# VH-VL binders against Coenzyme F420H(2) oxidase (fprA), part 30

Target 1, 148 residues: Coenzyme F420H(2) oxidase (fprA), of Methanobrevibacter arboriphilus (b1a7s3r263to410)
Amino acid sequence: VTIVYDTMHYSTQKMAHEIAEGIMAEGYDVEMFFLHEDERSEIVKSILDSKAIAIGAPTINDEPYPSIGDLMYYLKGLRFERTGIKRKAVTFGSMGGKGGTPASLGKDLGEYGFDVVDTCEVYYVPDEEENKACFKLGQKLVEEAKKI
Below, E stands for the ipSAE of ESMFold2; O stands for the ipSAE of ESMFold2 at other seeds; V2 stands for 0.75 times the mean of E and O plus 0.25 times the DockQ between their complexes.

## First folded at step 19 (VH-VL; framework fv_ponezumab)

Design v4 (at its last look DockQ between E and O 0.87; V2 from the best seeds 0.00; counts 0 for: pae O 2.2 > 2)
Fold by ESMFold2 at other seeds, look of step 19:
Structure v4 (fold): chain C 148 residues (1-148), chain A 118 residues (1-118), chain B 112 residues (1-112)
Amino acid sequence: as target 1 above (148 residues)
Amino acid sequence: QVQLVQSGAEVKKPGASVKVSCKASGYTFTHYYIHWVRQAPGQGLEWMGRINPSSGSTKYAPRLQDRVTMTRDTSTSTVYMELSSLRSEDTAVYYCARVYYWGSFDYWGQGTTVTVSS
Amino acid sequence: DVVMTQSPLSLPVTLGQPASISCKSSQSLVYSYGNTYLNWFQQRPGQSPRRLIYEVSNLDSGVPDRFSGSGSGTDFTLKISRVEAEDVGVYYCMQGTHRPYTFGQGTRLEIK
């Protein structure tokens, strides 16, 4: 399973870690990528090798964080809808205002050929319940991916 | 209790290689990048490179790229930094450090002294 | 590479007096939507570096509140409101906004 995230501070990174813990609790390996640290070619290769992905970014000024947009544009060009494999996806993110990034990313991924199973969004920093929700989101992603 | 424990001091001749280990404990090893930073005697800190333990991917400082290799072993939660073609200028204390986010090195290893002399 | 310049490089201070260290970057450290990834580290004699401050002004856990950070853009300051004997060491600023990560030259703080 491939997790790709962008983060401004701690929040989205913490969500990514909790999702990863949920996946690993089900006995599956995770590759995690920070968009500003890892090369896009490595990220895309990992996505292509995966049956399930999690994509996360914070919302800033009511817009998706720009670095995720670059990745999403690239994924659009790959036309996953034509592969015959319906990869599972979740989206997640933190916000400081209105939010909406996970839903927007989910809509785009659906158009690109992914089966978006669920989304998760938190205000600023995830609390204990929100951490548990992210953990369960990871478990749910694996559960859905097994159906492929 | 996050800890990064490094291998012991080494003395090497010019032209040799050195491989320093950094064993992580107290957290999920694959969640955090590990960076290597060195400090020549009486000098400041120099970033050498980093490894993504989940994927094994690496990036190195351009000045060192031809001579440095970083690897990891997820089964032992250990990263390794190998520096080849050693020169006297490579005499330094070598640190591994965990990055919290955006270059925020929150935990450092104890350092490994590498001395290169003829 | 972004050059980080600290001043002074040597800072003798009297116990109980304030201390101030300047750090200037060759490029703005403000990244997307206003975040600034400027960090401060302390290295006590014979020890590994220790993070003091992240993102300009946030104190790390266990750092005394006599330490503070401020600044914006390219100009940053670390302050110690009253220096104690345990504060002896070298202080480094470091930028995480641009790759590769770069450190200032260090400021050696000593009790006079």
Scores: ipSAE 0.540, ipTM 0.834, lowest interface PAE 2.2, mean pLDDT 87
Fold by ESMFold2, look of step 19:
Structure v4 (fold): chain C 148 residues (1-148), chain A 118 residues (1-118), chain B 112 residues (1-112)
Amino acid sequence: as target 1 above (148 residues)
Amino acid sequence: QVQLVQSGAEVKKPGASVKVSCKASGYTFTHYYIHWVRQAPGQGLEWMGRINPSSGSTKYAPRLQDRVTMTRDTSTSTVYMELSSLRSEDTAVYYCARVYYWGSFDYWGQGTTVTVSS
Amino acid sequence: DVVMTQSPLSLPVTLGQPASISCKSSQSLVYSYGNTYLNWFQQRPGQSPRRLIYEVSNLDSGVPDRFSGSGSGTDFTLKISRVEAEDVGVYYCMQGTHRPYTFGQGTRLEIK
């Protein structure tokens, strides 16, 4: 499973870690990528090799961060709907205002050929219940990916 | 408790190679990037490169990229840095460090002294 | 590569007096979404570097409140309000906004 995230502080990163822990608790490996640290080619290669992905970003002025948008348009160009493999996806993120980034990313991924099974959004920093929700989101992603 | 424990000091001849280990404990190894930074005697800090332990992907400083290799073993939570074709100017203390986010190196190894002399 | 320039490089200070270290970057350290990833590290004699401050002004846990960080854009400052004997060492600024990560040359703080 491939997790790709952008983060402003640690909030979205913490969510990514909790999702990863949920996946690993089910016995599956995770490759994690911080968008501003890893090369896009390595990220895309990991996505192509995965049955399931998680994509996360915080919201800037009710819009996704630009770098996540760049990745999303790259994924659009790969035409995953044509591959014959309906990869599973979740989206996640933190917000300080209006929010909506996970839903927007999910809509885009669905148009690109992914089966988006759930989203998770938190206000500022995830609390204990929100951490549990992210963990369970990782478990749910794996359960849905097994259906492929 | 988060710890990064490095292998012991090395004395090498010019032209040889050295491989320094960095064993992580107290956290999920694959969640954080490990960077390597060296410090020549009396000098400042020089970034050498980093590894993403979850994927194994690496990036190296351009001046070192032909001589440095970083690897990891997830089963032992250990990162390795190997520097080949050693020169006397490679004499330094070599540190591994965990990056929390955006270059925020929150935990450092104790350092490994590598001495290159003939 | 972003060049980080510290001044002064040597800073003798009388015990109990304030100290101030400047760090200037060759490029803005403000990332596109507004955050500034400027860090400060302390290296005591014979020890590994230790994080003091992250994101310009946030003190790391266990760092005394006599330390403070400030600045924006390309100009940053680390201040010690009252220098203690334990503060002797080399201080580095470091930028995490751009790749590769780069450090300042270091400022050696000594008690006069």
Scores: ipSAE 0.546, ipTM 0.835, lowest interface PAE 2.1, mean pLDDT 87
ESMFold2 (binder alone), look of step 19: mean pLDDT 91; pTM 0.901

Design v5 (from u5 with heavy chain V99I; at its last fold request DockQ between E and O 0.82; V2 from the best seeds 0.68)
Fold by ESMFold2 at other seeds, fold request of step 23:
Structure v5 (fold): chain C 148 residues (1-148), chain A 119 residues (1-119), chain B 112 residues (1-112)
Amino acid sequence: as target 1 above (148 residues)
Amino acid sequence: QVQLVQSGAEVKKPGASVKVSCKASGYTFTHYYIHWVRQAPGQGLEWMGRINPSSGSTKYAPRLQDRVTMTRDTSTSTVYMELSSLRSEDTAVYYCARIYYWGSGFDYWGQGTTVTVSS
Amino acid sequence: DVVMTQSPLSLPVTLGQPASISCKSSQSLVYSYGNTYLNWFQQRPGQSPRRLIYEVSNLDSGVPDRFSGSGSGTDFTLKISRVEAEDVGVYYCMQGTHRPYTFGQGTRLEIK
């Protein structure tokens, strides 16, 4: 399972970690990538080798989604809808304003051939219940991926 | 309690290689990048590179790129830094350090490993 | 590479008096999201470095509030409001905005 995220604050990173904990609790390996640190080519390679992905980005007062746009454009070009596998996906993120990034990413991934299982969005910093929801999201992603 | 514990001091001859280990505990090993920083005697700090423990992906300082290799073993929560073709100017204390949040510096450091390269 | 220049390099201070260390970068440390990744470290004699301040002005946990950081763009300052004996050591600024990470030369703080 491959987790890719962009973050401007700690919140989306915390969510990525909790999703990873949920995946690992089910006995699966996770490769995590931060878009501003890791190379896009390594991220795409990991996604191609995975049956399940989680993509996260923040939404703060209409702030742009810098590196995520480049990644999404790349994924669009790979034409996952033409493979023999319908990969599972979740999207997640934190918001400081109007929100909506996880839903927008999910729509795009669906158009690219992924089965988007769920989304998760929190206001600024996830609380205890939201951390638990992210953990469960990781578990759910794995359970859906097992159906492949 | 986050802890980074490094292997012991080493004495090497020029041209040899050295491999320093850094064992992480007190947190989920694969969640945070591990970096290596060295400090020559009486000198400042020099960043050497980092590894993403979840994927094994690495980035190295350009000045060391030809000679440094970083690896990790997720089963033991350990990262390794190997420096080859050692020179006398590689004599330094080598630190592993963790980044909690990108760009915000190193929140935890290993105790340091002294590597001495002598004729 | 971004050059980080500290001033002074040697800082003798009387116990209980304030201290101030300047750090200047050759390039803006403001990242695309508006964050400024300028960090400060202390290295006491015989010890590993310890982070004091991250992102210009945020005190790390366990750091006394007599330490403070300020600045913007390319000019940054670390202040100690009242120097104590335990503050002896070398202080480094570090930029995390650009790769490779680079450190200032260090400022040795000593008690007169």
Scores: ipSAE 0.657, ipTM 0.869, lowest interface PAE 1.5, mean pLDDT 88
Fold by ESMFold2, fold request of step 23:
Structure v5 (fold): chain C 148 residues (1-148), chain A 119 residues (1-119), chain B 112 residues (1-112)
Amino acid sequence: as target 1 above (148 residues)
Amino acid sequence: QVQLVQSGAEVKKPGASVKVSCKASGYTFTHYYIHWVRQAPGQGLEWMGRINPSSGSTKYAPRLQDRVTMTRDTSTSTVYMELSSLRSEDTAVYYCARIYYWGSGFDYWGQGTTVTVSS
Amino acid sequence: DVVMTQSPLSLPVTLGQPASISCKSSQSLVYSYGNTYLNWFQQRPGQSPRRLIYEVSNLDSGVPDRFSGSGSGTDFTLKISRVEAEDVGVYYCMQGTHRPYTFGQGTRLEIK
């Protein structure tokens, strides 16, 4: 399972870690990538080799930062609906304002050929309940991926 | 209790290679990038590169990228740094270090491994 | 590469007196999200470096409040309000905004 995230603060990173813990609790390996540190080619290769992905970003203004936008644009061009594999996906993120990035990313991924299983968004920093929800999201992602 | 425990001191001849290990404990190994930093005797600190332990992907300092290789073994929670074509100026203490949050420096450091390159 | 320049390189200080270390970068350390990734490390004799301050002014856990950091853009300062014997060592600034990561030359703090 491939987890890719962008973050302004540690909040989205914490969510990514909790999702990863949920996946690993089910006995599966995770490759995690931070968009500002890791190379896009390695991220895309990991996505192509995976049947389940999690994509996270904070909710900020109406313009995505270059890293997330570049990745999403690239994924659009790959035409995943033509691969014959219905990859499972979740989206996640933290917000400091109106929110909506996980839903928007999920909508885009659905158009790109992913089966978006769920989304998760928290306000500012995840509390204990929200950490548990992220853990469960990771478990749910794996459970859905097993069905294919 | 986060710990980074490195392998012991090495003495090498010019032209040889050295491989230093760094075993992580007390946290989920795959969640945090591991970096390598070296310090020549009486000198400052030089960043060498880093590895993403979850994927194995690496980035190296441009000055060293032709000679340095970093790998990891997730089953033992261990990263390795190998430096080839050793020169006397590679004599240094080599540290592994962890970043909790990108850009904000290294929150935990290994004890250091002295590598001496001498004919 | 971003050049980090510290001054002074040697800083003898009387116990109980303040100390101040300057760090200047050749490029702005402000990142796209507005964060400034300027960090400070202390290396006591014979020990590994230890982070004191991250992102200009945030004290790391367990660091005494006599340490403080300030600055913006390209100019940064580490201050010790009253120097204690345990503060002897070399202090490094480090930038985390640009790759490769680069450190200042170090400032050796010693008790007169």
Scores: ipSAE 0.621, ipTM 0.857, lowest interface PAE 1.6, mean pLDDT 87
ESMFold2, look of step 19: ipSAE 0.581; ipTM 0.856
ESMFold2 (binder alone), look of step 19: mean pLDDT 92; pTM 0.924
ESMFold2 at other seeds, look of step 19: ipSAE 0.581; ipTM 0.844
ESMFold2, look of step 20: ipSAE 0.586; ipTM 0.855
ESMFold2 (binder alone), look of step 20: mean pLDDT 92; pTM 0.921
ESMFold2 at other seeds, look of step 20: ipSAE 0.566; ipTM 0.851
ESMFold2, fold request of step 23: ipSAE 0.571, 0.605; ipTM 0.847, 0.856
ESMFold2 (binder alone), fold request of step 23: mean pLDDT 93, 93, 93; pTM 0.923, 0.929, 0.927
ESMFold2 at other seeds, fold request of step 23: ipSAE 0.595, 0.549; ipTM 0.852, 0.839

Design v6 (from u5 with heavy chain G105A, light chain N39H; at its last look DockQ between E and O 0.85; V2 from the best seeds 0.00; counts 0 for: pae E 3.2 > 2)
Fold by ESMFold2 at other seeds, look of step 19:
Structure v6 (fold): chain C 148 residues (1-148), chain A 119 residues (1-119), chain B 112 residues (1-112)
Amino acid sequence: as target 1 above (148 residues)
Amino acid sequence: QVQLVQSGAEVKKPGASVKVSCKASGYTFTHYYIHWVRQAPGQGLEWMGRINPSSGSTKYAPRLQDRVTMTRDTSTSTVYMELSSLRSEDTAVYYCARVYYWGSAFDYWGQGTTVTVSS
Amino acid sequence: DVVMTQSPLSLPVTLGQPASISCKSSQSLVYSYGNTYLHWFQQRPGQSPRRLIYEVSNLDSGVPDRFSGSGSGTDFTLKISRVEAEDVGVYYCMQGTHRPYTFGQGTRLEIK
């Protein structure tokens, strides 16, 4: 399972970590990538090898950060809808205002050929219950991916 | 409690290789990038590169890219840095360091490993 | 590579007096998202470096509040409002905006 995220602060990174813990609790390996540190070609290779992905980003000025938009554009060009296999996906993120990035990313991924099974969005920093929700999101992603 | 414990001091001849280990504890090893920084005697700090322990993906400083290799073993929560074709100028203390989140730089450092290259 | 220039390189200070260290970068450290990844580290004699301040002005946990950071763009300053004996060591600025990461040459703070 491949997790890719962008973050301004620790919030979205914390969510990614909790999702990863949920996946690992189900006995599956996770490759995590941070868009500002990792090579995009390596990220795409990991996604192509995965049945399930999690993509996260914060919302700024009601728009996704440029780096996540670049990845999404690249994924659009790969035409996943033509593979005959509908990979599972979740989206996640933190907000400081209006929010909505997880839902927007989910809509885009659906158009690109992914089966988006859930989303998770928190205000500022996830609390204990929101951390549990992210953990369960990871478990749900694996549960859905096993159906492929 | 987060700890990074490095392997012991080494003395090497020019042309040899050295492999320094950095064992992490007190946190989920695969969640945080590990970087390597070295400090020659009486000199400042030089960033060498980093590894993503989750994927094994690496990025190296351009001046060292031809000679440095970083690997990790998730089963032992250990990162390795290997520097080949050693020269006397590679004599330094080598540190591993963790990044808590990208914008916060190195929050925990290993104790350092002295590597001496002499004929 | 981004060149980080510190001044002074040697800083003798009387106990209880203020200290100030300048760090200048050869390029803007403002990242595309608006954040500035300029950090300060302290290395006490015989020890590993320790993070003091991250992202210009955020004080690390356990660092006394007599330390402060300021600046923008290419010019940054670390200040100690009242120097204590435990502050002896070498101080480095570091930029994390551009790869490779680069450090200033260090400022050795000593008690007179």
Scores: ipSAE 0.429, ipTM 0.810, lowest interface PAE 2.9, mean pLDDT 86
Fold by ESMFold2, look of step 19:
Structure v6 (fold): chain C 148 residues (1-148), chain A 119 residues (1-119), chain B 112 residues (1-112)
Amino acid sequence: as target 1 above (148 residues)
Amino acid sequence: QVQLVQSGAEVKKPGASVKVSCKASGYTFTHYYIHWVRQAPGQGLEWMGRINPSSGSTKYAPRLQDRVTMTRDTSTSTVYMELSSLRSEDTAVYYCARVYYWGSAFDYWGQGTTVTVSS
Amino acid sequence: DVVMTQSPLSLPVTLGQPASISCKSSQSLVYSYGNTYLHWFQQRPGQSPRRLIYEVSNLDSGVPDRFSGSGSGTDFTLKISRVEAEDVGVYYCMQGTHRPYTFGQGTRLEIK
């Protein structure tokens, strides 16, 4: 499973880590990528090799971070609907205002050929209940991916 | 609780290679990038590169990229740094360090590994 | 590469007196998301570096509140309000905004 995220103020990274813990608790490996440290070609290769992905970004002033938008545009061009595999996906993120980035990312991924199973968004920093929800999101992603 | 333990000191001849290990414990190894920083005697700190332990992906300082290789073994939670074609100016203490949060820089450092290159 | 310039390079100080270290970068350290990734490290004699302050002004865990950081853009300052004997060592600023990461030359703090 491949987790890709961008982050502001640590919050989205905390969510990514909890999702990863949920996946690993089910006995599966995770490759995690941070968009400002890792190259798009490495990220896309990992996605192509995975049955399931998690994509996260925070929302600033009701707009997604530019780096996640670049990745999403790249994924659109690869035409995942043509691969013959309906990969499972979740989206996640933190917000400081109106929010909506996880839902927008999910809509786009669906159009690109992914089966978006669920989404998770938190206000500022995830609390203990929200951390548990992210953990369970990772477990759910694996459960859905096993159906492939 | 978080600990980075490095391999012991090395003495090498010019032209040889050295491989330094850094074993991580007390946290989920694949969640955090590991960087390498060196310090020549009486000098400041120089960043050498980093590895993403989750994927094995690396980035190196341009000055060293032709001579440095970083690898990891997730089964032992260990990162390795190998420097080839050693020169006397490579004599230094080599540190591994963890980044807890992107942009928050190195929160935990290994104890350092002294590499001496002499003829 | 971003050049980080510290001053002074040698800082003798009387116990109990304040100390101040300047760090200047050759480029702005403000990242595209508004964060400023300027950090301060202390290296005591014979030890590994230790993070003191991250992102300009945030004290790391276990760092005494006599330490403080300030600045913006390209100009940053580390202050010790009252120097103690344990503060002897070399202080480095580091930028994490641009790759490769770069450090200042270090400021050696000594008791007069």
Scores: ipSAE 0.409, ipTM 0.802, lowest interface PAE 3.2, mean pLDDT 85
ESMFold2 (binder alone), look of step 19: mean pLDDT 93; pTM 0.941

## First folded at step 20 (VH-VL; framework fv_ponezumab)

Design w1 (from v5 with heavy chain S55T; at its last look DockQ between E and O 0.90; V2 from the best seeds 0.00; counts 0 for: pae E 3.3 > 2)
Fold by ESMFold2, look of step 20:
Structure w1 (fold): chain C 148 residues (1-148), chain A 119 residues (1-119), chain B 112 residues (1-112)
Amino acid sequence: as target 1 above (148 residues)
Amino acid sequence: QVQLVQSGAEVKKPGASVKVSCKASGYTFTHYYIHWVRQAPGQGLEWMGRINPSTGSTKYAPRLQDRVTMTRDTSTSTVYMELSSLRSEDTAVYYCARIYYWGSGFDYWGQGTTVTVSS
Amino acid sequence: DVVMTQSPLSLPVTLGQPASISCKSSQSLVYSYGNTYLNWFQQRPGQSPRRLIYEVSNLDSGVPDRFSGSGSGTDFTLKISRVEAEDVGVYYCMQGTHRPYTFGQGTRLEIK
C-alpha cells in the first residue's frame, strides 16, 4: 500500500502514521511518501505497483496545497481507468477552517479510475478517537483491497 | 525509548570504503527519515544525505553524491551509510539522526562513529 | 546552498550572566504556510549534538526555560538568561527550509 501526503506540520503526518499502523496491523507493507522530500516519479511508480493508496493533504483557504495538486494533475494524465484495475483509495487531512480537501481529492481520484472507499478529516490535531478512526481507516482500506 | 545505535570506530587507508550501521529501536522504523551528518575533528557539522526507510529512496549532498550510498534493512530496523574512495579529509565522526517532521531538525542522534583515514 | 553565519564564534561568559548568539541566513527561511524552519543545537564536549529549539522559538522537551529563541526572515537569536556551568559547548543554528540542510559554523560558549 502506498501512502502519499503533503503537509508542513504534524497533524497530517500523524494521521498518515495511524493509517499506516492500521495497514501494518493487517500484515501488509506500506511505502510512505512525503511530497516535499520524495520524487514524483518514485511516488507514481509505487502507486502503479499498488492495489491501494492513501492520499492526504491539509486545506489552505479551502484549497489543497499546490504540490498535491501537481501530483493529482499527473495522475489524471496517466488514465488509471485504462490499467484494468480499479484500485482502492482513501483520502485524509487536517483543517483549520472550512475544510473539504479529503472530499475534493476523493472526487478527483474517482474520476481518475480509483474506488474511493472512505475519507477522514480532522480539525487541527487528531484526538485519541480520531487517531483510532485513522487506524481503522487503514484496516478498511486493506479489507477493500483484498476484493481485487 | 527511542535509540539510534551505531557500529564501532574504524581505521581505513586512503582509497578504501567504510560502511557504518545505525540500528533504530523504540519507534516504528519506517515512519521517520534517517539522515547522516559528519563532523571533522575540531570542526562543524556537514549534512551528508538522508534515506526514506519505508521505500529506500535517498538524497545525497551534491559534494558527496558520487561516493556515498545509503541503504536500509527493514527486518532489522537498520540504516547503512557507505563512503567510498576515502581520503584523509573524510576523517570525522559520523552521526545518524532522526528527523521528527520536515524542517524541524534532528530530535534523536546516534552516539557517533569515528572513522580515521590514514596511510 | 544557504549560508548560515553565526556570531560571535567564541563567547566567554561569567556564570550567572546572560549570553546571546546571532545567526543570519543568506536567504529567507520562511516557507509554505508561513513557517520558519530555524533550529538550534548544543554540542557538549565529547557528546552528540542535542536539539534545543525548533521553528525559531519552540523549546524542545527537557530544555530549561533560561533558553529562548527569536527572530524572523534571515536574522535569528538564541539567548541564555543566566549561564550555568552545564551550558558549555558549541551552539549551532541550522536551517530546515532549503535543501541541502545547512548549519552555522558554531559558537563556542566558555565559562570565564
Scores: ipSAE 0.405, ipTM 0.807, lowest interface PAE 3.3, mean pLDDT 86
Fold by ESMFold2 at other seeds, look of step 20:
Structure w1 (fold): chain C 148 residues (1-148), chain A 119 residues (1-119), chain B 112 residues (1-112)
Amino acid sequence: as target 1 above (148 residues)
Amino acid sequence: QVQLVQSGAEVKKPGASVKVSCKASGYTFTHYYIHWVRQAPGQGLEWMGRINPSTGSTKYAPRLQDRVTMTRDTSTSTVYMELSSLRSEDTAVYYCARIYYWGSGFDYWGQGTTVTVSS
Amino acid sequence: DVVMTQSPLSLPVTLGQPASISCKSSQSLVYSYGNTYLNWFQQRPGQSPRRLIYEVSNLDSGVPDRFSGSGSGTDFTLKISRVEAEDVGVYYCMQGTHRPYTFGQGTRLEIK
């Protein structure tokens, strides 16, 4: 399973970690990528080799971070709907205002040929219950991917 | 309870290689990038590179990239740094370090491993 | 590479008096999202470095409040309001905005 995230602070990173913990609790390995540190070619290769992905970004000024937009543009061009494999996806992120980045990313991924299973968004820093929700999101992603 | 425990001191001859280990505990190993920083005797700190422990991918300082290799073993939560074609200038204390949040500096450091390169 | 220049390089201080260390970067450390990734480390004799301050002014856990950080853009300062014997060591600034990460040359703080 491939997790890709962008973050300005640590909130979205914490969510990515909790999702990863949920996936690993089901016995599966995770490749985690931070958009500002890792190479896009490695990220895309990991996505192509995976049946399940999680993509996260925070919202600032009610907009996604620009770096995630570059990745999403590239994924659009790969035409995943033509592969015949409908990869499972979740989206996640933190917000400091109106939010909506996970939903917007999910809509885009659906148009790109992914089956978006669920979405998780938190206000600022995830609390204890929100951490549990992210953990469960990781478990759900694996369960849905097994149906393929 | 986060700990980074490094392997012991080493003495090497010029032209040899050294491999230093860094075992992580107290946190989920694959969640945080591990970096290596060295410090020659009486001198400052030099960043050497980092590894993404979940993927094994690496980035190295340009001055060292031809001689440094970083690997990891997720089953033992251990990162390795290997420096080849050793020279006397490579005599240093080598630290592994963790970044909690990108750009925020190293929140946990290993105890350091002294590598001495001498004839 | 971003050059980090500290001054002074040697800082003898009378116990109980203030100390100030300057750090200048060759490029702005403001990241495109507004964060400034300037960090300060202390290395006591015979020990690994310890982070004191991250993102210019945020004290790390367990760091005494007599330490403070300030600055913006390319000019940064670490201050100790009242130097104690335990503060002896070398202090480094480090930038995390640009790759490769780079450190200042270090400032050796000594008690007179």
Scores: ipSAE 0.538, ipTM 0.844, lowest interface PAE 2.0, mean pLDDT 87
ESMFold2 (binder alone), look of step 20: mean pLDDT 92; pTM 0.924

